VH-VL binders against q9yfq1. Designs and how they scored, part 8

Target 1, 117 residues: q9yfq1
Amino acid sequence: MLPVNPRDLEKMMRRLGIKVEQLSADEARIVLGSGETMVFRSPTVIVMRAKGQPPMVYLVGDYTVEKPREETAAEITEEDVALVAEQAGVSMEEARKALEESGGDIAEAILRLKGEE
Short names: E, the ipSAE of ESMFold2; O, the ipSAE of OpenDDE; V2, 0.75 times the mean of E and O plus 0.25 times the DockQ between their complexes.

## First folded at step 13 (VH-VL; framework fv_teclistamab)

Design i6 (at its last fold request DockQ between E and O 0.52; V2 from the best seeds 0.00; counts 0 for: pae E 2.9 > 2)
Fold by ESMFold2, look of step 13:
Structure i6 (fold): chain C 117 residues (1-117), chain A 123 residues (1-123), chain B 108 residues (1-108)
Amino acid sequence: as target 1 above (117 residues)
Amino acid sequence: QLQLQESGPGLVKPSETLSLTCTVSGGSISSSSYYWGWIRQPPGKGLEWIGSIYYSGSTYYNPSLKSRVTISVDTSKNQFSLKLSSVTAADTAVYYCARHTYRYGWYTAFDIWGQGTLVTVSS
Amino acid sequence: SYVLTQPPSVSVAPGQTARITCGGNDIGDEYVHWYQQPPGQAPVVVVYDDSDRPSGIPERFSGSNSGNTATLTISRVEAGDEAVYYCQVWDDYSRHYVFGGGTKLTVL
């Protein structure tokens, strides 16, 4: 386990041939596999480096999560429902249901309907 | 392929400012991977790093020269430059521009050098 | 400030092995780079990151680094190897590149 005192940490790591550098950053961002982004404001960044090893970077601080798009339901019109029904070859009721499930996204609704048996 | 070429006056008067330009050809100075440096060599003596610059304008300098050195970059001309103020005869040297990288937190070797240009400080 | 110490000169007969040392406290914890500077020419890196060779550098140039000493080894020395050789590190704590004083290799 690493010491709490930064100077003691640096001394310990130096004996092991590990360089420790503390950086201040305005922002750090981690794009997750889900498409979400962790956003750190003014984090403390700790970099540990040794020859022959990948560097390790620790981010210390609070963060928020940004989504790739806003979750807003587009207003669904009868014209939208008719377009989906026509393009996907389904009833108006099926098209409306698909649009509601897709947050009003016409292209997504059509894709979902055509991908189903 | 990528080449560096120094240019500027070969003679500078004492107390004036030494000014050199390095032109990058066969590649772009605007690279996230590379730093661009100045190194000098007084006649019959060894190599001394002066400073380096990243294409965004971030610089770092040899502490022994820092008070007199300014390095700048002009990405539109694919060039970076050196200004060394208040020169004396001790600043007479061959001046080289060179490229290096930053990898995994390590500043690396100078892998490409210019041919060098002699600058003499004399009345 | 961090100091790299090289012998000022090394003399070797053609075909023999030259070893050029670069001394520094705990230099084994740093990556060492080596430059060849033939008379009247710009330096050229011959070994980087202790022991790696750039493309185009013959296998007879090799490097090692441990403890307080890094070594450039030139096997089967040729007259064309006559040059000054510099070692170099980045000193993380003083935040600058440090060169050794250079070693003149003379091929007898």
Scores: ipSAE 0.231, ipTM 0.667, lowest interface PAE 3.0, mean pLDDT 87
Fold by OpenDDE, fold request of step 17:
Structure i6 (fold): chain C 117 residues (1-117), chain A 123 residues (1-123), chain B 108 residues (1-108)
Amino acid sequence: as target 1 above (117 residues)
Amino acid sequence: QLQLQESGPGLVKPSETLSLTCTVSGGSISSSSYYWGWIRQPPGKGLEWIGSIYYSGSTYYNPSLKSRVTISVDTSKNQFSLKLSSVTAADTAVYYCARHTYRYGWYTAFDIWGQGTLVTVSS
Amino acid sequence: SYVLTQPPSVSVAPGQTARITCGGNDIGDEYVHWYQQPPGQAPVVVVYDDSDRPSGIPERFSGSNSGNTATLTISRVEAGDEAVYYCQVWDDYSRHYVFGGGTKLTVL
């Protein structure tokens, strides 16, 4: 948090024609051009607005950087295929196809297979 | 050219629900740039903002009407609607639908209006 | 609740300048919009964001906003300018669009 009393800050900024709002957020995410994501947990958000100007947003808090999840093509494992096949009562080939269409989501694959009946 | 048109019954009984629809033509309601609002004006009186909706369904309501107001959007029909429950004679007004936007943290003026529709609450 | 105060009426002779005021606490910190509403018609924005004018609105219409007062100025008033004028702001605190009570402009 800024060492300045929020009320004092607001008053000072008002003199400059700037409206200041302090908000609490559960999470803030910034997707960087590199593909990485800065993740702030429970940051304080300070929004400064002035007429004719784009607003400025300050995130106050610690953050972590998450690497882009290599879309590891969810390697549909043979075990996953077998599980879907067994639960949906379909062939291994049908199960594999459903998993591929569902991006490797077992639950969705099963639902798709059951819905086609 | 974008146009807005209000439609609905011109007469509503007390305690019933006022229902209006605004049809947007000449452009898509599913724009990230715009909000869609309702404003009313009792006969011989001033303007009162009722509420606004974003195409995603996010709504903002007048605090004095919030408990009775529901605004919804139907992107497939390019329409948004107003429901006002438990109406009384005080709800008799010309109802306008209008468009506004949001820029740099400010909600803007209503730049496009419908022609308005009179709704009378009477037994 | 945030309140905007307008005079109920303003009278002006043709060719003269009309000034319509809108009072509000620290209104100068807010964007003020002005609407013209002719009798039996929908409102039309004549000035927005304090002093900007939409296309199609005559240059005779201008706006200013400072301190606790916003002003709509209509120069060289014409008979066709007779209408009710409303000021409007967005109140961030209540998250509410607020309209003034309206000012009836009469052209004498």
Scores: ipSAE 0.602, ipTM 0.808, lowest interface PAE 0.9, mean pLDDT 93
ESMFold2 (binder alone), look of step 13: mean pLDDT 92; pTM 0.938
OpenDDE, look of step 13: ipSAE 0.571; ipTM 0.790
ESMFold2, look of step 14: ipSAE 0.210; ipTM 0.661
ESMFold2 (binder alone), look of step 14: mean pLDDT 92; pTM 0.939
OpenDDE, look of step 14: ipSAE 0.601; ipTM 0.809
ESMFold2, fold request of step 17: ipSAE 0.192, 0.185, 0.213; ipTM 0.659, 0.664, 0.651
ESMFold2 (binder alone), fold request of step 17: mean pLDDT 92, 91, 91; pTM 0.936, 0.933, 0.931
OpenDDE, fold request of step 17: ipSAE 0.570, 0.564; ipTM 0.787, 0.788

## First folded at step 14 (VH-VL; framework fv_teclistamab)

Design j2 (at its last look DockQ between E and O 0.45; V2 from the best seeds 0.00; counts 0 for: pae E 4.1 > 2)
Fold by ESMFold2, look of step 14:
Structure j2 (fold): chain C 117 residues (1-117), chain A 123 residues (1-123), chain B 108 residues (1-108)
Amino acid sequence: as target 1 above (117 residues)
Amino acid sequence: QLQLQESGPGLVKPSETLSLTCTVSGGSISSSSYYWGWIRQPPGKGLEWIGSIYYSGSTYYNPSLKSRVTISVDTSKNQFSLKLSSVTAADTAVYYCARHTYRYGWYHAFDIWGQGTLVTVSS
Amino acid sequence: SYVLTQPPSVSVAPGQTARITCGGNDIGDEYVHWYQQPPGQAPVVVVYDDSDRPSGIPERFSGSNSGNTATLTISRVEAGDEAVYYCQVWDDYSKHWVFGGGTKLTVL
């Protein structure tokens, strides 16, 4: 198993003639095929290079996943409305309106409804 | 078709600041693929890289000159500039501006050069 | 502090092959670039990335790089090839460009 410690990784890579560079980044984003985005806050970024090889980039750190708001706003299902209504303790009509105002974002709709209490 | 042209005074007094400008024509200085550099050649001697700048303002400098060198870029004028402070007769040289490429992970050749301008440091 | 070492001069008869060397520790791990500078003119890249040739540079110019030596080879040398030739690498550890001292190619 490869080491995750940048210094240990650099030592191993130097034996193989691989150049290692650590970068400080404020944020990194990986847009997935699903449309979701992995968001890393202040990750450690490690770039490895060797002649004749594609570069490799390692992202080290915690991340959150953001869903595509534009995609969610395009479809509000009865199942979504029911979930919001049940979780927030409101009517289906109130849940539907909150979802519409939140662009289909279930978590935002629930939070908005709880703020009206 | 991209061309680089150096401009500035050809004579600078000792202890003063050498100032040169490179004008980029036939293309844009604003590019993610290129760095813009200054190279000099003292009479009868070899080439010496002074420094390079990315259009965002990020710079690399020759360690032997770093304390005296400032390279800047003005994207609105399509120009980048060199200032070399506290000059002596040893700074007499032909000064070239040049472009070099970058492919992720590797810096590549200076593929376009200016014609060069002689700067003499003398009383 | 990375140093590139070139012979000061190389002499060759017209039609023969000139080989200009560029020495450096583990230079084979770096991309080497070669510049031709005719008298009184700006340098022009003739080989880059060890062995690649820019558009307009004849096939007579070729390059190789392995171990501690890179070589610029000029086949079928012509009088017009007379110039000073510089090798160059990017020193990735100290983040600066390094030129060799130059090799004057004299034809005949």
Scores: ipSAE 0.131, ipTM 0.651, lowest interface PAE 4.1, mean pLDDT 87
Fold by OpenDDE, look of step 14:
Structure j2 (fold): chain C 117 residues (1-117), chain A 123 residues (1-123), chain B 108 residues (1-108)
Amino acid sequence: as target 1 above (117 residues)
Amino acid sequence: QLQLQESGPGLVKPSETLSLTCTVSGGSISSSSYYWGWIRQPPGKGLEWIGSIYYSGSTYYNPSLKSRVTISVDTSKNQFSLKLSSVTAADTAVYYCARHTYRYGWYHAFDIWGQGTLVTVSS
Amino acid sequence: SYVLTQPPSVSVAPGQTARITCGGNDIGDEYVHWYQQPPGQAPVVVVYDDSDRPSGIPERFSGSNSGNTATLTISRVEAGDEAVYYCQVWDDYSKHWVFGGGTKLTVL
């Protein structure tokens, strides 16, 4: 799709008022709205710029799609709940809720509970 | 309102290093939209760009001065600085700090300037 | 190195139109910026991105850019317009801000 001669491409694009720049990158990542990430390894990056318009960037290369890391909900144990309850001076129910909201992080749960005071 | 102010010695001896600081007030230097530049003007002559720096520390230098120029940024002080080594009489000029915008892959005009400071190189 | 060429001086009578040119190879492909520098003062941008005006700059100031020439036009010139005017471009090749030599506008 692209002329073999970069100079010719540049000249062509210039006639259209577009500046073309080719860059090399080690990696490019695009976080998609779905939560997935497109990962390009060693892509060629083509930047096209025109006056008064946002630039267009082409990533040329193969890519993989990475799924969002499933946050493994840390298993909240009764022991953890008891610890948080004791440290924060709250009920077991409140401690459990705080732990759930903190993804099982005891320290964060305690901080949240103390911050509400 | 954003303001720029140059500061430093007005007199430098030949072979020494010229050092200037630009203090930014009324706004943060840590903006992704701006570069911070130095421009000089010898008496009775035209404008010459010295270099520009991004808040991250990325720099562009005038090729004719690159070997002697160092521009740095201190985000904590909201300042950026110029060092020009091995100065001669040819480096006598009014030195300006200024801001220029970067958007959509283009560098735009210097929209805010300091008042300038005269630096004279003399023995 | 990329070079911008300006006439060293332009003279106009009050109320007339001044045109200051800035020549450069394929300058039309670049954004051209214009600065006004009154005597003893710092430069002020009067036209940027070929034809845009900053807030506070009179409509009498306008710019155009095509081919190998950019032009700053000052209509209904006033005595207060007397200054040196510089054109400027960013050279992508050398990554260098380039100024023209400046044009002294004299109001007769």
Scores: ipSAE 0.591, ipTM 0.800, lowest interface PAE 0.9, mean pLDDT 93
ESMFold2 (binder alone), look of step 14: mean pLDDT 92; pTM 0.935

Design j3 (at its last look DockQ between E and O 0.53; V2 from the best seeds 0.00; counts 0 for: pae E 3.3 > 2)
Fold by ESMFold2, look of step 14:
Structure j3 (fold): chain C 117 residues (1-117), chain A 123 residues (1-123), chain B 108 residues (1-108)
Amino acid sequence: as target 1 above (117 residues)
Amino acid sequence: QLQLQESGPGLVKPSETLSLTCTVSGGSISSSSYYWGWIRQPPGKGLEWIGSIYYSGSTYYNPSLKSRVTISVDTSKNQFSLKLSSVTAADTAVYYCARHTYRYGWYTAFDIWGQGTLVTVSS
Amino acid sequence: SYVLTQPPSVSVAPGQTARITCGGNDIGDEYVYWYQQPPGQAPVVVVYDDSDRPSGIPERFSGSNSGNTATLTISRVEAGDEAVYYCQVWDDYSRHYVFGGGTKLTVL
């Protein structure tokens, strides 16, 4: 998929009576019915509106999924953080953040860090 | 039965600040559904939107007035207010407060209006 | 920025139909609202969302909106309809409520 130039998109949509607005956000979060949260960092937000229709919102960017935390979340140890940092090739701070977002699951944290490229 | 009532001085000297308050009664200003606006009408002339506020404090202003206007809300008093600085005779008008909503990316009609208050700018 | 153009006045005999126009570029892509303002009173909305009538407004008030023109139609005009009528939109590009200049309806 090739990113769409916002001006070209707006021009094309205007001919169809569709209003396009681009927003820049520091973060977007979608809280799912499961309790999981999709977290977008620095996404581009595109809102499309037409008379008689509900708005459509496009979030453009990568996201991670935070699992719901209940009263039984696994405790994150300094050993876990060190292991993630070593295996993913990131700082201790980055590793700790990824572990927190992964509910203490080391394999998932490493996978998320490698997927961020 | 929601009602809006404007209050404030009816006479303001040139270069000073016009200050008005709108009191909401028969309902709460702290509503996720509604926005609270100011509209003015110079004698014998048309309507001009000044700006609107959401109860959280987010404001939206007419670009032609933005440099001189401040709208604020006091949820504890169920009120919102207008300040217009550096007034001249051209700011003489009936000032209305009014309610509107937001649906699907559109701001809607002003469905409830106060009676309006005349503010005269004169020495 | 966005401008709504209304005729300054319209004169109609009692019992006839008044049509008040509101011109704007692509106004059919916007929701149009119409207000009646009798002398010395606050405006009241008489048509919302182009063509919907608020509770308490007589059926003889109606609206339409397409292309570059919205129209307020008042059938069987009565002397009590004498007022100034304003059209209004929200202009998304300027993020501004825009009112037309008003049309004085005179019932002769």
Scores: ipSAE 0.213, ipTM 0.665, lowest interface PAE 3.3, mean pLDDT 87
Fold by OpenDDE, look of step 14:
Structure j3 (fold): chain C 117 residues (1-117), chain A 123 residues (1-123), chain B 108 residues (1-108)
Amino acid sequence: as target 1 above (117 residues)
Amino acid sequence: QLQLQESGPGLVKPSETLSLTCTVSGGSISSSSYYWGWIRQPPGKGLEWIGSIYYSGSTYYNPSLKSRVTISVDTSKNQFSLKLSSVTAADTAVYYCARHTYRYGWYTAFDIWGQGTLVTVSS
Amino acid sequence: SYVLTQPPSVSVAPGQTARITCGGNDIGDEYVYWYQQPPGQAPVVVVYDDSDRPSGIPERFSGSNSGNTATLTISRVEAGDEAVYYCQVWDDYSRHYVFGGGTKLTVL
């Protein structure tokens, strides 16, 4: 797809009003709308620029797709709920809700509850 | 409205370091859209770009001045600074701080300028 | 190093059209910016991205860029247009902002 001589490619593209830059990267990551991440290791990066147009970036190389990290919902214990309730001065129900919203983070739950005052 | 203002000594001795600060008002220097640059103009001569800095601290320098130039940014003060070491009479100029951006892979014009400050190198 | 070449001076009578050129190798491939610098003042962008005008700049100011020459055109020149005009590009190779030498526009 690419000419053997990068200089020739550049010259050709310049005739088309396109500037081409080739870069080396250690890693490239693309977070997809699905939540997955494409990970390129040591890809060649080709940047193409033309006036009036957003640049086009080509990642040349193999890639893997990583699944979104399943946030393991920290198991909220009754003890945790009681602690949050006591510290924040709220009901057990309110504390539980705050913990659920905070993914089981006690400190964050307390801050949320106190911030609502 | 965003404004830039240069400040620093107007007189520097040869071999010393020229130090200037640009204060940004009416907006944050910590914008991802803009770079902050220094341009100088010797009396009766043209414009010369010295360098630019991004709010993250990334810098670009004029190759001819790179060895003597240091540009820094202080986001807490909404300022960025210029240091030019080992100055000579050739460094006498009006120094401007200015803003530019990077769009679609292009470094753009300096769209907002300070009023400039004259720095004279003299013994 | 990339060099931009401007005529040192251009003179025009009021109401006439001034053209200031900026020469550079393959400058047409680069975005050209133009600055107006009145005496004792900081430069102001009058043309950006070859031919666009910033808000507040009169329509009398226009720019073009092709081949090896960019041109700033000022139509219906007024006395207030007397200034030094600079062209400017970014050179990707040297990673350097490059200014032309400036052109003094005199209104006769």
Scores: ipSAE 0.568, ipTM 0.792, lowest interface PAE 1.0, mean pLDDT 93
ESMFold2 (binder alone), look of step 14: mean pLDDT 92; pTM 0.931

Design j4 (at its last fold request DockQ between E and O 0.51; V2 from the best seeds 0.00; counts 0 for: pae E 3.1 > 2)
Fold by ESMFold2, fold request of step 17:
Structure j4 (fold): chain C 117 residues (1-117), chain A 123 residues (1-123), chain B 108 residues (1-108)
Amino acid sequence: as target 1 above (117 residues)
Amino acid sequence: QLQLQESGPGLVKPSETLSLTCTVSGGSISSSSYYWGWIRQPPGKGLEWIGSIYYSGSTYYNPSLKSRVTISVDTSKNQFSLKLSSVTAADTAVYYCARHEYRYGWYKAFDIWGQGTLVTVSS
Amino acid sequence: SYVLTQPPSVSVAPGQTARITCGGNDIGDEYVHWYQQPPGQAPVVVVYDDSDRPSGIPERFSGSNSGNTATLTISRVEAGDEAVYYCQVWDDYSRHYVFGGGTKLTVL
């Protein structure tokens, strides 16, 4: 099985009246409807054009998938709240509020509670 | 609505640099769809494309002029400019600025032109 | 270097049809644009993408493009159509805009 290189593709397509152009790119990104992003590092980018048709762009290369950032529903467990409450000397409700304000960072929540009366 | 107007000296001495500015009015030069170009017409002759610029600063030039031409853009003034170095009498021409679209992978027509300005290269 | 060839002049009687040709190797694979330049004026695009008209250009102006020849057709020619007409393409090989040499339309 032989790989198809871009130059051979260009020659084949030109016989059919299809213009083929290869571009160099450092990165290409495809943001999917799911919110995920396909990230190509140093892809080969091939643009095909024919009159009367929308251009087609092909990305050739490996990619990784970046997941969308999760909205921060801070992963705060009751264990975390209890730890903050114990270490800062405050109620569970006060500890939960501080932990929520600190994005779930236990150390930050404790420092906030100890630094503010 | 959108209008282009060339400005700059009408007389340039040989070996000096020809410098022109095109002012875009009635619209913004900062458009993802359009390129901004320079075209010239020597007396009694046809049209010659000099080069074009995208508002980000990306340029491309007529290969026959590339070594002497610089096109730049100033988005804060809604202007783009042409510099052509080391001019001779052969560079005497009417200079036009014009807009063209890049759409769907195709370079499109120049749909809006300035009035043109004659630049004469003479002692 | 890619060259577009136009006849230097075309003469037609008023009310007749003028046909202005633009020759180039495989020009049918390119989108051809046509500009009218009246004496002492800037060019105005009259046909783009082979056969499309900008708004404000009368339907008397039409275009075609196939093989090695693009053609601008002006039906029912009027005295006001007297101008120089340029064809133009983008040349992918040299990556620049190419204009034809121009055709002077004379209305007899």
Scores: ipSAE 0.218, ipTM 0.667, lowest interface PAE 3.1, mean pLDDT 87
Fold by OpenDDE, fold request of step 17:
Structure j4 (fold): chain C 117 residues (1-117), chain A 123 residues (1-123), chain B 108 residues (1-108)
Amino acid sequence: as target 1 above (117 residues)
Amino acid sequence: QLQLQESGPGLVKPSETLSLTCTVSGGSISSSSYYWGWIRQPPGKGLEWIGSIYYSGSTYYNPSLKSRVTISVDTSKNQFSLKLSSVTAADTAVYYCARHEYRYGWYKAFDIWGQGTLVTVSS
Amino acid sequence: SYVLTQPPSVSVAPGQTARITCGGNDIGDEYVHWYQQPPGQAPVVVVYDDSDRPSGIPERFSGSNSGNTATLTISRVEAGDEAVYYCQVWDDYSRHYVFGGGTKLTVL
């Protein structure tokens, strides 16, 4: 948090023709050009607006940088196929197809297979 | 040229729901820069903002009407609608649909208006 | 609630300058927009963002905004300028579009 009383800050900025709004956020994400994502948890958001100018937004808080999840094509393992087949009572081929359609999500694949019955 | 046109019944009975639709032509309602609003004007009186909606469905309502107002958008039809429940004679007014921009954190003027439609609440 | 105050009426002779005021607490911090509404017609914006003018609106229309007062100025008033004029702002606190009560401009 800025060591300045929010009210005082607002007053000071108002003299400069800047409206200041302080907000609380649960999360903020910034996707960088590198593909990485800055993730802020529970940041303070300060929005500064002036007439005729683009707004400035400040995120105040600690952040982590997440690497782009290599879409590892969720290698549908034979074990996954077997699990889905067993749980849904379908053939291995049907289970594989459902897993492929579900992007490797076992739970979704099972739900799809059960819903088709 | 973008145009707005209000449509709906001109007569509503007390306690019923007023329902209007605004049809947008000459452009898409699915714009990232604009909101779509309703404004009303009782006969011989001033303008009152009812509410606005973004194409995503986000809404802002006049606090005095919030409990009775529902604004919706249908992007497939390029329309947005107003519902005002539990109407009384006080809800008799010309109802306008209009567009306003949102830019740089500012809600801007209503730059395009429909012609307005009179809705009379009468038994 | 945020309130905008306008005089109920202003009268001017043709060729003269009309000034319509819009009062609001710290209104100078907000963008003020002005609408012209001729009798039986929909409003049309004549000044937006304090002092900007839409295309098609004569240069006779101008706006200013500072402190607690915004002003619409109509120079060289014509008979066709007779209308009700409304000021408007967005109130960030209540998240509400607020209109003034309107000013009837009469051309004598």
Scores: ipSAE 0.694, ipTM 0.872, lowest interface PAE 0.7, mean pLDDT 94
ESMFold2, look of step 14: ipSAE 0.217; ipTM 0.660
ESMFold2 (binder alone), look of step 14: mean pLDDT 92; pTM 0.943
OpenDDE, look of step 14: ipSAE 0.640; ipTM 0.829
ESMFold2, fold request of step 17: ipSAE 0.209, 0.163; ipTM 0.660, 0.644
ESMFold2 (binder alone), fold request of step 17: mean pLDDT 92, 92, 92; pTM 0.938, 0.941, 0.940
OpenDDE, fold request of step 17: ipSAE 0.682, 0.690; ipTM 0.864, 0.868

